# Designs tried in a protein design chat: VHH binders against q6mzz7r34to333. Part 20

Target 1, 300 residues: q6mzz7r34to333
Amino acid sequence: TFKDETFPAADSSIGQKLLQEKRLSNVIWKRPQDLPGGPPHFILDDISRFDIQQGGAADCWFLAALGSLTQNPQYRQKILMVQSFSHQYAGIFRFRFWQCGQWVEVVIDDRLPVQGDKCLFVRPRHQNQEFWPCLLEKAYAKLLGSYSDLHYGFLEDALVDLTGGVITNIHLHSSPVDLVKAVKTATKAGSLITCATPSGPTDTAQAMENGLVSLHAYTVTGAEQIQYRRGWEEIISLWNPWGWGEAEWRGRWSDGSQEWEETCDPRKSQLHKKREDGEFWMSCQDFQQKFIAMFICSEI

## First folded at step 4 (VHH)

Design s23 (framework vhh_h_nbbcii10_fgla)
Fold by ESMFold2-Fast, scan of step 4:
Structure s23 (fold): chain B 300 residues (1-300), chain A 126 residues (1-126)
Amino acid sequence: as target 1 above (300 residues)
Amino acid sequence: QVQLVESGGGLVQPGGSLRLSCAASGFTFSDYRSYALGWFRQAPGQGLEAVAAISGSGGRTYYADSVKGRFTISRDNSKNTLYLQMNSLRAEDTAVYYCAAHLGYGSYWTSAYDYWGQGTLVTVSS
């Protein structure tokens, strides 16, 4: 089984910043097959943003971009390649990133830092033992230097590193924008779409009473005009890389809200997939007030 | 109005140390738009060179290979001040040092800084 000596199962791969900030010591590293929950899978069923669950690093900037990427088959195939824990397994995995004007391949072994029986950083969601997000995070950490180098970063850096594309930055407070048109046009073009919240009461990411996280990055997963009462409302769908939990939007158009009960839109069952998965809808009006920026990453 | 004011430059002998400070006004370091703060330098007759940067709430630091291990960038959000601790100074570190801020989303640590200070001269000579 392959051991990567250039990014070893050691504190140097985590980095001093995270070791100090998270008070980590004597970190254990394990291959996925040594973790409980059954045999590991690189990809189980298909690739989805719902495979991703953020861990101890503040790398939402990367995970939000990755969540958007899961909706683009061409970028997924280029970056993840064809890999398995069963077919020709040797403990080695490879990923492609855009760097310095070209695609570069990053190779890693599949040893992951763990606390108890859970991955310290990105972890399999829903206990499906699906490891492509965990391994891709490790590869990106190696590319940038260490897991500490993922701890806070530019959303635009992740978007470019994953696509080689160009960024359009929409400042939500300073420019009038037709959000439904912008999101639908970008989605049709195969662009990746992400967004960010402003600071809250502290200088760290924190869950707020309305269910949004401050200083946080989200994936934009869709936008629609929906029939409501006698007219139309504009709504936008977002995904939080934190996954399930108490940090989901609680306002208008959230899961279980009165708006979903009252709407007679023929697409209601298609649009309103009730899941505890970090994905939610909100009105475009609330989005424009509560978020600060939306980023669209397009091919040149 | 955003303003960055450097201080701490001067004449120092090779092997010596200096600490540069950059006082910011018109925005706070805890602002969500304060994505990166950095130090750049320009030696006589040379172009502008990125020296060090610190992003977000201090989560990521970047250094030019020529200064890694000798220089340390840090920030004090309560004082709204950015620092560059320069140790083991060499003659080739002689330059005007500029404080820079990236207050919007976008771009890499070596480019696209929105606001700049006026610079402070560091001369390493005997």
Scores: ipSAE 0.015, ipTM 0.291, lowest interface PAE 6.2, mean pLDDT 81

Design s24 (framework vhh_h_nbbcii10_fgla)
Fold by ESMFold2-Fast, scan of step 4:
Structure s24 (fold): chain B 300 residues (1-300), chain A 126 residues (1-126)
Amino acid sequence: as target 1 above (300 residues)
Amino acid sequence: QVQLVESGGGLVQPGGSLRLSCAASGFTFSDYRSYALGWFRQAPGQGLEAVAAISGSGGRTYYADSVKGRFTISRDNSKNTLYLQMNSLRAEDTAVYYCAAHLGYGSYLTSAYDYWGQGTLVTVSS
């Protein structure tokens, strides 16, 4: 099996910053075949943002962009290519990124840093041994230098590196914006849409009382006009790369909120999903107040 | 303790040039690749306006339309210093200029920057 000597299974590939901050020592590296849970898959069924679960690196800027990318089938073949753990497996995987005006191919071996029986960084979901997000993260870490070079970054950088596209920045506290129209128009055009919260009390991502995470990046997954009482409200759907847990919006239009019980919109069952998967709805009004920026990445 | 200290402000004539500096202490530019650094200004009777921003790697720069082609933002990681080179100055560039540092996520041109300097006055008048 292939061993990448240019990005070895060693502390140098993690980088000193993450080793120190996370107090990592004697890190074990394993190929997916050697992990419990059954035979590994590169892609199982189809790609989805729900395949992604952020680990020990603060790389939500990359993962939010990646989550948006999963909604655009055109990028599947270009970035992930046709690869598997069964057909012509040699322990080698390849990914494409946009760099300095051109698409570049990054080659890695499939050795991943592990803590106990789970990946240190991006992780496959428990019941699925699906490794495309873990391996793509490793390839991006190699491109930038190390996993430590993924630790804190900007949405604009990830969006361009994944698409070669052009960024439109919408400052949510400036001029009035028709968010539903903007999101629907961008989605129809095949654009990637992400957003970010402002800093909180610390210079790290922190879950707040309302369920949002400060200094954090999210994927915008949709926007709709919904019937509510005698009129209409505008709502927006977001996905948190943290995935499962208590860090999910708790305000208006959240899972289990009164708004979902009171609405008579015929699309209610289609729009309202009761899962702790990091995806939630909120009003466009709350979104515009609680978030600082929305980014739309479009191809020319 | 993190601090940003601006210098280089003053009185200049229209069409003149001025270079602002912002010295950072308490952190190093090299330690945080993702730190964005920016310049903001507040003219008399106006709100805070984003002027220019530069990525942590220095590879990307952003400018307000009002200053494109006239102002240049740069950084020197070895000196932990951010610069704003202002050319072809106009009376409407008169403002208090602030440097700011942003850790992590979002737009380079927002008011959500984590650390701010005290400001330096730039007056453009004949």
Scores: ipSAE 0.013, ipTM 0.408, lowest interface PAE 6.7, mean pLDDT 82

Design s25 (framework vhh_h_nbbcii10_fgla)
Fold by ESMFold2-Fast, scan of step 4:
Structure s25 (fold): chain B 300 residues (1-300), chain A 126 residues (1-126)
Amino acid sequence: as target 1 above (300 residues)
Amino acid sequence: QVQLVESGGGLVQPGGSLRLSCAASGFTFSDYRSYALGWFRQAPGQGLEAVAAISGSGGRTYYADSVKGRFTISRDNSKNTLYLQMNSLRAEDTAVYYCAAHLGYGSYYPSEYDYWGQGTLVTVSS
C-alpha cells in the first residue's frame, strides 16, 4: 500500500499549533479499512453536504465552501475524480485544487489521524462510512502545509481553491440587497454561496442562545418567497458544517417553528422537507441582521 | 491596553518599494486570541479597502486583486510584528495604510477587525 513520505503519518502533518491547542499526543494514524464500522466507501449514494461532519479543526471556512460545492455535480468529476476503496485500490487518492491560475493535482495516502478509532478531524457520518470528505480535507491540508494550516482560514480562499472562480462579497449590514433574487440568480448560474457570522461574546466560534454559531462559516442552500398570513415573506436556507440539529437557528422559520404550521403556501411540504441535520430556514431580515457577510463564487 | 502602531510609510516614486511594519502591544501574535491580522488602506476621497490579510497560523494569506503579485504580507510572532512588503508601487497605491487585528474567524471585512492602528501615509508620486 502507498505511503506518502511528503505528508507522512506524523505530528509534522498535523502541525505544532493544532497539537498544542488541542493537547494532542501520540496520535495514531489508520487507513479507513482498519477502522470499525464496516467496509469503507469513497462515495456512497453520490455526494452530499450531509456526508460532511466537522471535527477538531476550525476549518468551517473550507467545509462551508465544500458543502456548497456538493450542490454542483460538475465539480464531482473534476475534484474528486473516479476513485474507490475496492476497484484498483493501492492506498493512494488524488484531488484537484485551483492554485495560482491553474488546476493542481494533490496526491495523498489514505492514512488518517484518529482518536479512539474515530477520525480526529472531518469524520464520516457513522452509518455511511464515506471517506471522500475526510480524504479531501487531508489533501487540502497537504496543499496548505498541515492540518494546522486549515485552522482559521479564509472563506474566499476555499471558494477560489475549489472552483477557480471570482468572488462577489456582500456586506450584509450596510448593503441594500435583494437576497432572494441574488441567491436564486447565483444558484441558477451554478455559483457557490457561503456566509459568515460576526464575533460573539468571546474570540472563538461558539454556539449562541439563538442557535447560531459566532465566528463561523455556513453554506447558503436556497432562498424563497413564501406566503404567510395575507402577504409574503422572504426566507433563506443555511447549512452548518457542524452537522448537528442542536446547533441550528431557533428563531422564526426554524425547524418546528409555528411559522411553518401557520403558513398556507402550497409549497410548504416541499420546502419544509429540507429538515436535515445542520440545515435550517430563517427570515432574510434575521439573516441580514445576524450574519455579517455573504460570498458568491462564480465561474469566470 | 491593546495597541497597533504602523511605521515605514513615506514618499516613493512609481516602481519603487516600501516595507510597512505594525508593532503590537498588549497582546501576543502567538496568543490563541489573535486569529487574523490585516492591512487596509484608504485613498483620498475613497472608502476603506482591504489590501492583505494573514491567518492566525500565518499559513494562509489574502491579497486584493489590485496588489496580488506586488505586495507580500508576513508576520513575525517572536517580534509581535506584522509586515507588508510593497513592490512595483503605482500612483493608485497612494493611501493611508492601517494595520488591524481580528480576534476570531479569518475575514477580509474591516467591520470584523477589533483593533486598529492610527495609520501611516504612503505617497507614490513622480
Scores: ipSAE 0.015, ipTM 0.368, lowest interface PAE 7.7, mean pLDDT 82

Design s26 (framework vhh_h_nbbcii10_fgla)
Fold by ESMFold2-Fast, scan of step 4:
Structure s26 (fold): chain B 300 residues (1-300), chain A 126 residues (1-126)
Amino acid sequence: as target 1 above (300 residues)
Amino acid sequence: QVQLVESGGGLVQPGGSLRLSCAASGFTFSDYRSYALGWFRQAPGQGLEAVAAISGSGGRTYYADSVKGRFTISRDNSKNTLYLQMNSLRAEDTAVYYCAAHLGYGSYYEPAYDYWGQGTLVTVSS
């Protein structure tokens, strides 16, 4: 079974910043087959943003970009390649990232840092032990130096590292923009779309009373016009990489909101999901007020 | 309180160089609160644009495509000062340049910075 000596199962791969900030000691490392929950899978059925759950690193900038990536088959295949735990398994996995004008292959072993029986950082969301997000995070940590080097980063860096594309920054408080048109146009072109919230009352990311997280990155998953009270409203769909039971928007167009009861839009059942999966709708008006920027990453 | 003060702006001819400085007070770059530092600019009639940024560890940098290879961002923790070295300046680099600091829990992106300087004007003309 392969052991990566250049990125070992040791504190050096986590880095002193995260060890000190998160008060980590005696970190153990395990391969997925040694974790409870059944046999490991690299990819189960197909990849989805709902496979991703953020752990102890503040790497939502990376995970929001990755969540958007799951909707683009071309970038997914280039980065994840064809790999499994059941065919030609040797404890070795490979991923591609864009660096300095070219695609670079990063090789890792599948030892992951754990606390008890759960991964310290990105962890499987479903009980079927799906590890592509955990291993991809490890590969990105190796590329940048350590897991500590994932701790706080730039959305633009993650988007470029995953695509080799070009960034358009939309300043939500500056110029007027047709958000539904912009999102639909970008989605049709296969672009990745992410957004982020400004700081809150503290200098840390925290869940606010309205359900949004301050200092946090989100994936934009869609935008639509919807029938409402003899007219229409524009709404936008967002995904939070924090995962199950964590903060979700509680305002207009949220999962339990009055707006979904009152709308007569024939697409209501298609658009509205009542699930704690980190995905929610909000009005474009609220989005422009409560978020500060949206990034669109397009191919060259 | 927290304050960022830019200096080094002025008039320069195309092809020239300038170094901008940003002196920080009220916090230290080696402090846990100094997770990212950046330079932004606003050209006449345009929106705010991220130019360059450097992580709290100093281990990673970002540059806008328009300045990559010409501008260099750096920090001096002992002087609590952020720098932007601008080489091969072009007329399109004319803008008010702002330095900014981001406190680093959670996601990072531009322009979600909490602390901003007053700005310094850079004019590139012949």
Scores: ipSAE 0.000, ipTM 0.186, lowest interface PAE 12.3, mean pLDDT 81

Design s27 (framework vhh_h_nbbcii10_fgla)
Fold by ESMFold2-Fast, scan of step 4:
Structure s27 (fold): chain B 300 residues (1-300), chain A 126 residues (1-126)
Amino acid sequence: as target 1 above (300 residues)
Amino acid sequence: QVQLVESGGGLVQPGGSLRLSCAASGFTFSDYRSYALGWFRQAPGQGLEAVAAISGSGGRTYYADSVKGRFTISRDNSKNTLYLQMNSLRAEDTAVYYCAAHLGYGSYYTPAYDYWGQGTLVTVSS
């Protein structure tokens, strides 16, 4: 079974700053097959943003970009390649990232840092032992130096590293923008779409009364015009990489809101899914007021 | 404590050049790749405008359309110093220039930078 001596199962791969900030000690490293929850899978039935659950690193900037990437299957083969825990398994995994004008392959072993029986950083979805997000995070940590180098970062950096594309930065407070048109056009073109909230009272990501997280990155998963009362309203769908059971918007068009009870739109059953998965709808008006920026990453 | 100190401002004629420096203390540029460094300016009677930004790794730079081709942002990790080389200066570039550092989520151009310098005045006038 392969052991990567260039990114070892040791505190050096986590980095001193994250070890100190999170007060980590006695970190153990385990391969997925040694974790409880049944046999590991690299990918189950293709990738999904719901496979991703953020852990102890503040790498929402990377995970939000990754969540958007899961909406665009053309990137799957390039980045994740064809890999398995069952076929030709040797404890080695390979991933590609865009760096300095070219795709670069990063090789890792599948030892992951754990706290008790849970992964310290990105963890598999509850009761699903699917490890592609955990291993890809490890590969990105190796590329950048350590897991500490993932702790705080920029959406633009992750988007380019995952695609080699070009960023369009939309400042939500500077001028009116047709969000539904922008999101639908970008989605049709296969672009990745992410957004960010401004800072709150502290210099850390913090859940607010309205259910949004301050100083945080989200994936944009869609936008639609919906029938409401005597007219139409524009809504936008977002995903929080904190994942299942985490903070979700509590305002207009949120899960369980009056707007979903009152709308007679024939697409209601397709658009409204009442789930605790970190995904929610909100009005485009609230989005423009409460978020600071939206990023669209397109191929040249 | 994180501190940023700008220097290099002054009076220059239109078409001239200036180099601004920003000395950082309390953190090292090689700490976390995620530290972004940027230059912002505030012209008389106007709001704060993002001018240029550089990633914590130094591999990526961003510029406002008004300064593209004229300004260059750079950093020196050994001196823990951020620079802005300003060429072909115009009267419209007259402003107080601020350097800023950011733990990153989102855009290099957001006004949500965490640490700010005191500012240095640049006046472009004959």
Scores: ipSAE 0.058, ipTM 0.488, lowest interface PAE 5.6, mean pLDDT 83

Design s28 (framework vhh_h_nbbcii10_fgla)
Fold by ESMFold2-Fast, scan of step 4:
Structure s28 (fold): chain B 300 residues (1-300), chain A 126 residues (1-126)
Amino acid sequence: as target 1 above (300 residues)
Amino acid sequence: QVQLVESGGGLVQPGGSLRLSCAASGFTFSDYRSYALGWFRQAPGQGLEAVAAISGSGGRTYYADSVKGRFTISRDNSKNTLYLQMNSLRAEDTAVYYCAAHLGYGSYYTEAYDYWGQGTLVTVSS
């Protein structure tokens, strides 16, 4: 089984700053097959944003971009390649990132930092043992130096590092934007779309009373015009990299809201999924008021 | 409240060097806080452009293509100060330089920054 001596299963790969901030001790490194929950899978039933659950690093800037990438199947082959825990397994995995004008390959072993039985950083979902997000995070940590170097990064860097594309920044408070048109156009073009909330009462990311997280990055997963009462409303769908069971919007068009009960839109059953999976809808009006920026990363 | 104060600007000849400082008050830098810090500039009749930015951890930096290799951004969290070391200065670098702070995820775009200084003039002329 392969051991990567250039990014070892050691505290040096985590970084002393992150170890200190999170008060981490007794960090053990395990391969996925040594974790509880059954046999590991690299990818199970193709990739999905719901495979991703943020852990102890403040790398939502990266995970939001990754969530958007899962909606663009063309990036699966390019970045994740064809890899498996069952076929030709040797404890080695490879990923591609865009760096300095070219795609570069990063090789890692599959040892992951754990505390108890849980991955310390990005975690596989408990319903399956799917490790592509955990391993891709490790590869990105190696590329940047350590997991500590993923802690508090730039949104634009994640988008470019995953695509080689160019960024359009939309400042949500400065001018009116046709959000439904912008999101649909970008989605049709295969662009990655992320957005961010402004600061809250503290200088850390925290769940607010309305269910949004302050100082946080989200994936934009869609936008639609929906029938409501005698007219129409515009709504936007977002995904929180914190994942299952974590903070979700509580306002208009949220999973339990009156708006979903009252709408007679024939697409209601396709659009509305009442689950605490980190994904939710909100009105474009509320989005424009509560978020500060939306980023669209497109190929040229 | 929150205040950012630039210093170190002035007149310098082409090919010279200047070091800009930005002293922050009303909030505290720390090695682990989500404060991305940046330098922006505006030449007369031009829009505001990003020059350099540094992430909260200090592990990630951005530089505009026009300054890459000549300018270096750094931060000292213990002194609550942001720096921009400017080398090999050109006439095109003449502008008012602003320091700015952004809480959270970090961004290179001007509109994302929450707090701004008053600016310091840098003039590169012989």
Scores: ipSAE 0.252, ipTM 0.642, lowest interface PAE 4.5, mean pLDDT 84

Design s29 (framework vhh_h_nbbcii10_fgla)
Fold by ESMFold2-Fast, scan of step 4:
Structure s29 (fold): chain B 300 residues (1-300), chain A 126 residues (1-126)
Amino acid sequence: as target 1 above (300 residues)
Amino acid sequence: QVQLVESGGGLVQPGGSLRLSCAASGFTFSDYRTYALGWFRQAPGQGLEAVAAISGSGGRTYYADSVKGRFTISRDNSKNTLYLQMNSLRAEDTAVYYCAAHLGYGSYYTSAYDYWGQGTLVTVSS
């Protein structure tokens, strides 16, 4: 079984910043086959942003971009390639990233840092059964130097590293923008879309009373014009890389809100999926007030 | 308290070079909490412009199109100092240069930066 000597199963691969901040000691590294939960899969069924659950690193800037990428087959295939824990398995995995004007292949072994039987960083889905997000995070950590080098990075960098594209920055507080048109146009073009909340009262990401997280990056998953009462309202869909059971918007158009009960839009059943999966709808008006920026990454 | 102090500005001829330094205090680059650090400038009669940024880890850099290939941002963790190496300087690079720090998700937007230095003047003139 392959052992990566360049990025070893050691504290040097985690880095001093995260070791100190998370007060980590005696970190154990395990291959997915040695974790409880049954046989490991690289991809189980199909990939989805819901496969991603942020762990101990403040790498939401990367995970929000990755969440958007799961909706774009072209980038997905280029980055993840065709890999498996069964066919020709040798403990080695490969990923591609855009760096300095070209696609670069990063090779890793599948040893992951754990505390007990739980991964320290990105969590595998289905009781330790699906590992593509965990392994891709490890590959990106290797590319940048260590897991500590993922801690508080630039959102714009993640978008470019995953696509090789160009970024349009939308300042949500500067001027009115047709968000539904912008999001639909970008989605049709295969662009990645992410957004960010402003800083809160502390120097860390914090869940707020309205359900949003401060100092945090989100994926924009859609936008629609919806029938409401005697007119129309514009709504936008967002995904939080913290994942299942974590903070979700609690305002208008949230999963349990009265707006979903009152709307007569024929697409209601398609748009409204009541799940605690980190994905939620909110009005474009609230979005422009509560978020600071939206980033669209498009092909040249 | 976080403080950032710029130095290294001055008068230089077109085509010349300057190295700006930003000494940070109140936090260290080796702290487990990381900051994004950047250089911004304001030319006479113009608004504030982002020039270059480096992640708190040091692994990622950003450069404005107007300075790509000419300017290099770097940091020295042992000296707790941020640098901007400016080569092939042009008259349009004349500005007050500010260093700034941000903690969080990271962004190249000026408004994302929480702490600012007082600025150092760079004049490019024959």
Scores: ipSAE 0.013, ipTM 0.354, lowest interface PAE 7.7, mean pLDDT 81

Design s3 (framework vhh_h_nbbcii10_fgla)
Fold by ESMFold2-Fast, scan of step 4:
Structure s3 (fold): chain B 300 residues (1-300), chain A 126 residues (1-126)
Amino acid sequence: as target 1 above (300 residues)
Amino acid sequence: QVQLVESGGGLVQPGGSLRLSCAASGFTFSDYRSYALGWFRQAPGQGLEAVAAISGSGGRTYYADSVKGRFTISRDNSKNTLYLQMNSLRAEDTAVYYCAAHLGYGSYYTSEYDYWGQGTLVTVSS
C-alpha cells in the first residue's frame, strides 16, 4: 500500500495556521477502508455536488468551483481519471490540475486526516462512503503546499486551476446585469458559475440571521423567470458547500416561503422540486443586494 | 474609514530594485485576515493592470505574468503594512502603483476592490 513521503500523514501536511486556528492536536490519519460505514467508493453513480461536504478548512472558494464543475461532464474524465478502491487498488490516487499553461498530474496516497470517525476536512455528505471529493481536496492541498494553503483563497484561482478557462467577473453592486440571461447563456455554453458574499461583522465565515453565510462562496446552479402575481419575477438557484442544516436562506423564494405557495406558474412542481442538501432559490433582486460578485469561467 | 497610503516610489536605473509600502489605517491586518490586498499599476496612456495580490491568510499569492520571478508581495500584520519588492526593474515597469483592499474573498479584478490608495510613481530609466 502506497505511502506518499512528499505529502506525509503528519502535521506538516495540515500546516501551522490550521493547527493553531482550529486547535488541532494528535491528528489521526486513516485510509477510507478503515473508516466506519462500509467499503469505500471513489465515484458512486457519477459525480454530484451533493457528494461534497465542507469540513474544517475555509476552502469554500475551491468547493464552490468544484460543485459547478460536477455539472460539466467534460471535466470529470480529465481531472478524476478512471480510478477505484476495488480494481488495481494500491493506495495511490492521481488528479489533474491546470498550472502555468498546462495540465499537471498530482499523486497522493489515500490517508486522510480524521477527527473521531469523520474526515477533518471535506467528507462524504450522505455517508455513502464516496471519497472522490476528499481525495481531490487532498491533492489540491498538496499542489498548493498544505491544507492551510486552502484556508481562504481566490475563486478565480480555483476556477482556472480546474478548467484552464478564462474568468468574467460581474460586480453585483456596481452595474445593472440581466442575471437570468447571463446564467442561462453561461450554462448553455458549459461555463462554471460561482458567487461570493461580502465579509460580515468578523473576519471569518459566519451564518447570518437571513440564513446566508458571510465571507463565503456558493455555486450558481440555475436561474429562471417565474410567474408571480401580476407578472414575472426572476429567481436564482445556489448551492452551499457547507451542506444542509448549517445555514439556509430564509428569505423570498426559500423552501416553505409564501412565494412558492402563491405562485401559479405551471412549472412550480418542476422548479420547486424536492431539493437535496444545500441547494435553494432566492430572488435575483435579493441575490444582487446580498452577494458581492459572480464569476463565470468559460473555455478559451 | 479605511485608508491606504503608498510610499517608496521614485527613479531607478534598469536592473535596479525598489520596495513599495502600503500603510493601512481604519482596520488591522490581524483582525481581518480575510481581506485580500493587492498592487495595481497604470502606465502612461494605459488602463489599470493587476500586478500582485495576497490573500487575507497570506498563504496564497497572485502575480501577473509580466512580473513573475521579479516581484514579491508580502504583508506585515504587526506593522499593518503591505509590501511589493520589485527586482530586476525594466523600463516597461514605469507606472503609478496603487495598493488596494478587498473586504471578502480575494479577486484579481479592479472592480472588486473596495478601497484604494492615491498611488506612488515608479520611473525606470537611465
Scores: ipSAE 0.013, ipTM 0.356, lowest interface PAE 7.2, mean pLDDT 82

Design s30 (framework vhh_h_nbbcii10_fgla)
Fold by ESMFold2-Fast, scan of step 4:
Structure s30 (fold): chain B 300 residues (1-300), chain A 126 residues (1-126)
Amino acid sequence: as target 1 above (300 residues)
Amino acid sequence: QVQLVESGGGLVQPGGSLRLSCAASGFTFSDYRNYALGWFRQAPGQGLEAVAAISGSGGRTYYADSVKGRFTISRDNSKNTLYLQMNSLRAEDTAVYYCAAHLGYGSYYTSAYDYWGQGTLVTVSS
């Protein structure tokens, strides 16, 4: 089974900043086969943002971009390549990132840092079943130097590293924008769409009373005009890389809100799905007030 | 202690050029992998706005639409100095310019930068 000597199962791959900040010592590394949950899968059925759950690193900037990427089939083969734990498995995985004007290949072994029987950083959803997000995070950590180099980063860097594209930054408090048109146009073009909340009471990402997280990155998953009462409202769909049951918007158009019960839009059952999955709807008006920026990353 | 000191501001005619410098002390640019450096400005009676940013690695630059093609951000790690080369200046570029540094999460355009300079005035008028 392959062992990557250039990014070993050692503290050097985690980096001193994370080791000290999280007070980590004697970190255990395991291959997915050694974790409970049954036989591991690289990609179980197809990729989905719901496969991603942020762990101990503050890398929401990367995970929000990755969540957007899962909606674009063109990136699956380019970045993740065709790989599995059952086809020609040798403990080695490969990923592509855009760097300095070209796609570069990053090779890793599948040893992952763990705490108990859970991955220390990005965690597979549904009990250690699907590992593409964990392994991709490891590859990106290797590209940048260590997992510490993922800890606190910038959304623009992740978007470019994953696409080689051009970023349009929409400042939500000062830029006039038709959000539904912008999101729909970008989605049809295969662009990645992400957004960010401003700082809160502390210097860290923190869940707020309205259910949003401060200093946090989200994926934009859609936008629609919806029939409400005798008129129309504009709404936007967002995904939080924290995942399962972690802070979710509690305002208008949130899961279980009165707006969803009152709307007569024939698409209601298609647009609204009540799940603890980190995905929620909110009005474009609230979005423009509560978020600071939206980023669209397009291929040239 | 981290300190940022701007210089290079002054009066210039429309169409002219200025180069702003931001000298850093208390840290080394090359010591921070996820360090963002940027320029912000505040025009008289207006709010603070982002102008340009450069990644901690120095590999990527980001610009406000109003300055793209006219301004260039750069850094010299050996001198711990951030620069903003401003060309084709317009009256609307008149503002106090601040350099800022951030270690942590965000967008290069957010106001969540941890360290700020004192500001340097740029006046574009005939």
Scores: ipSAE 0.014, ipTM 0.435, lowest interface PAE 6.6, mean pLDDT 81

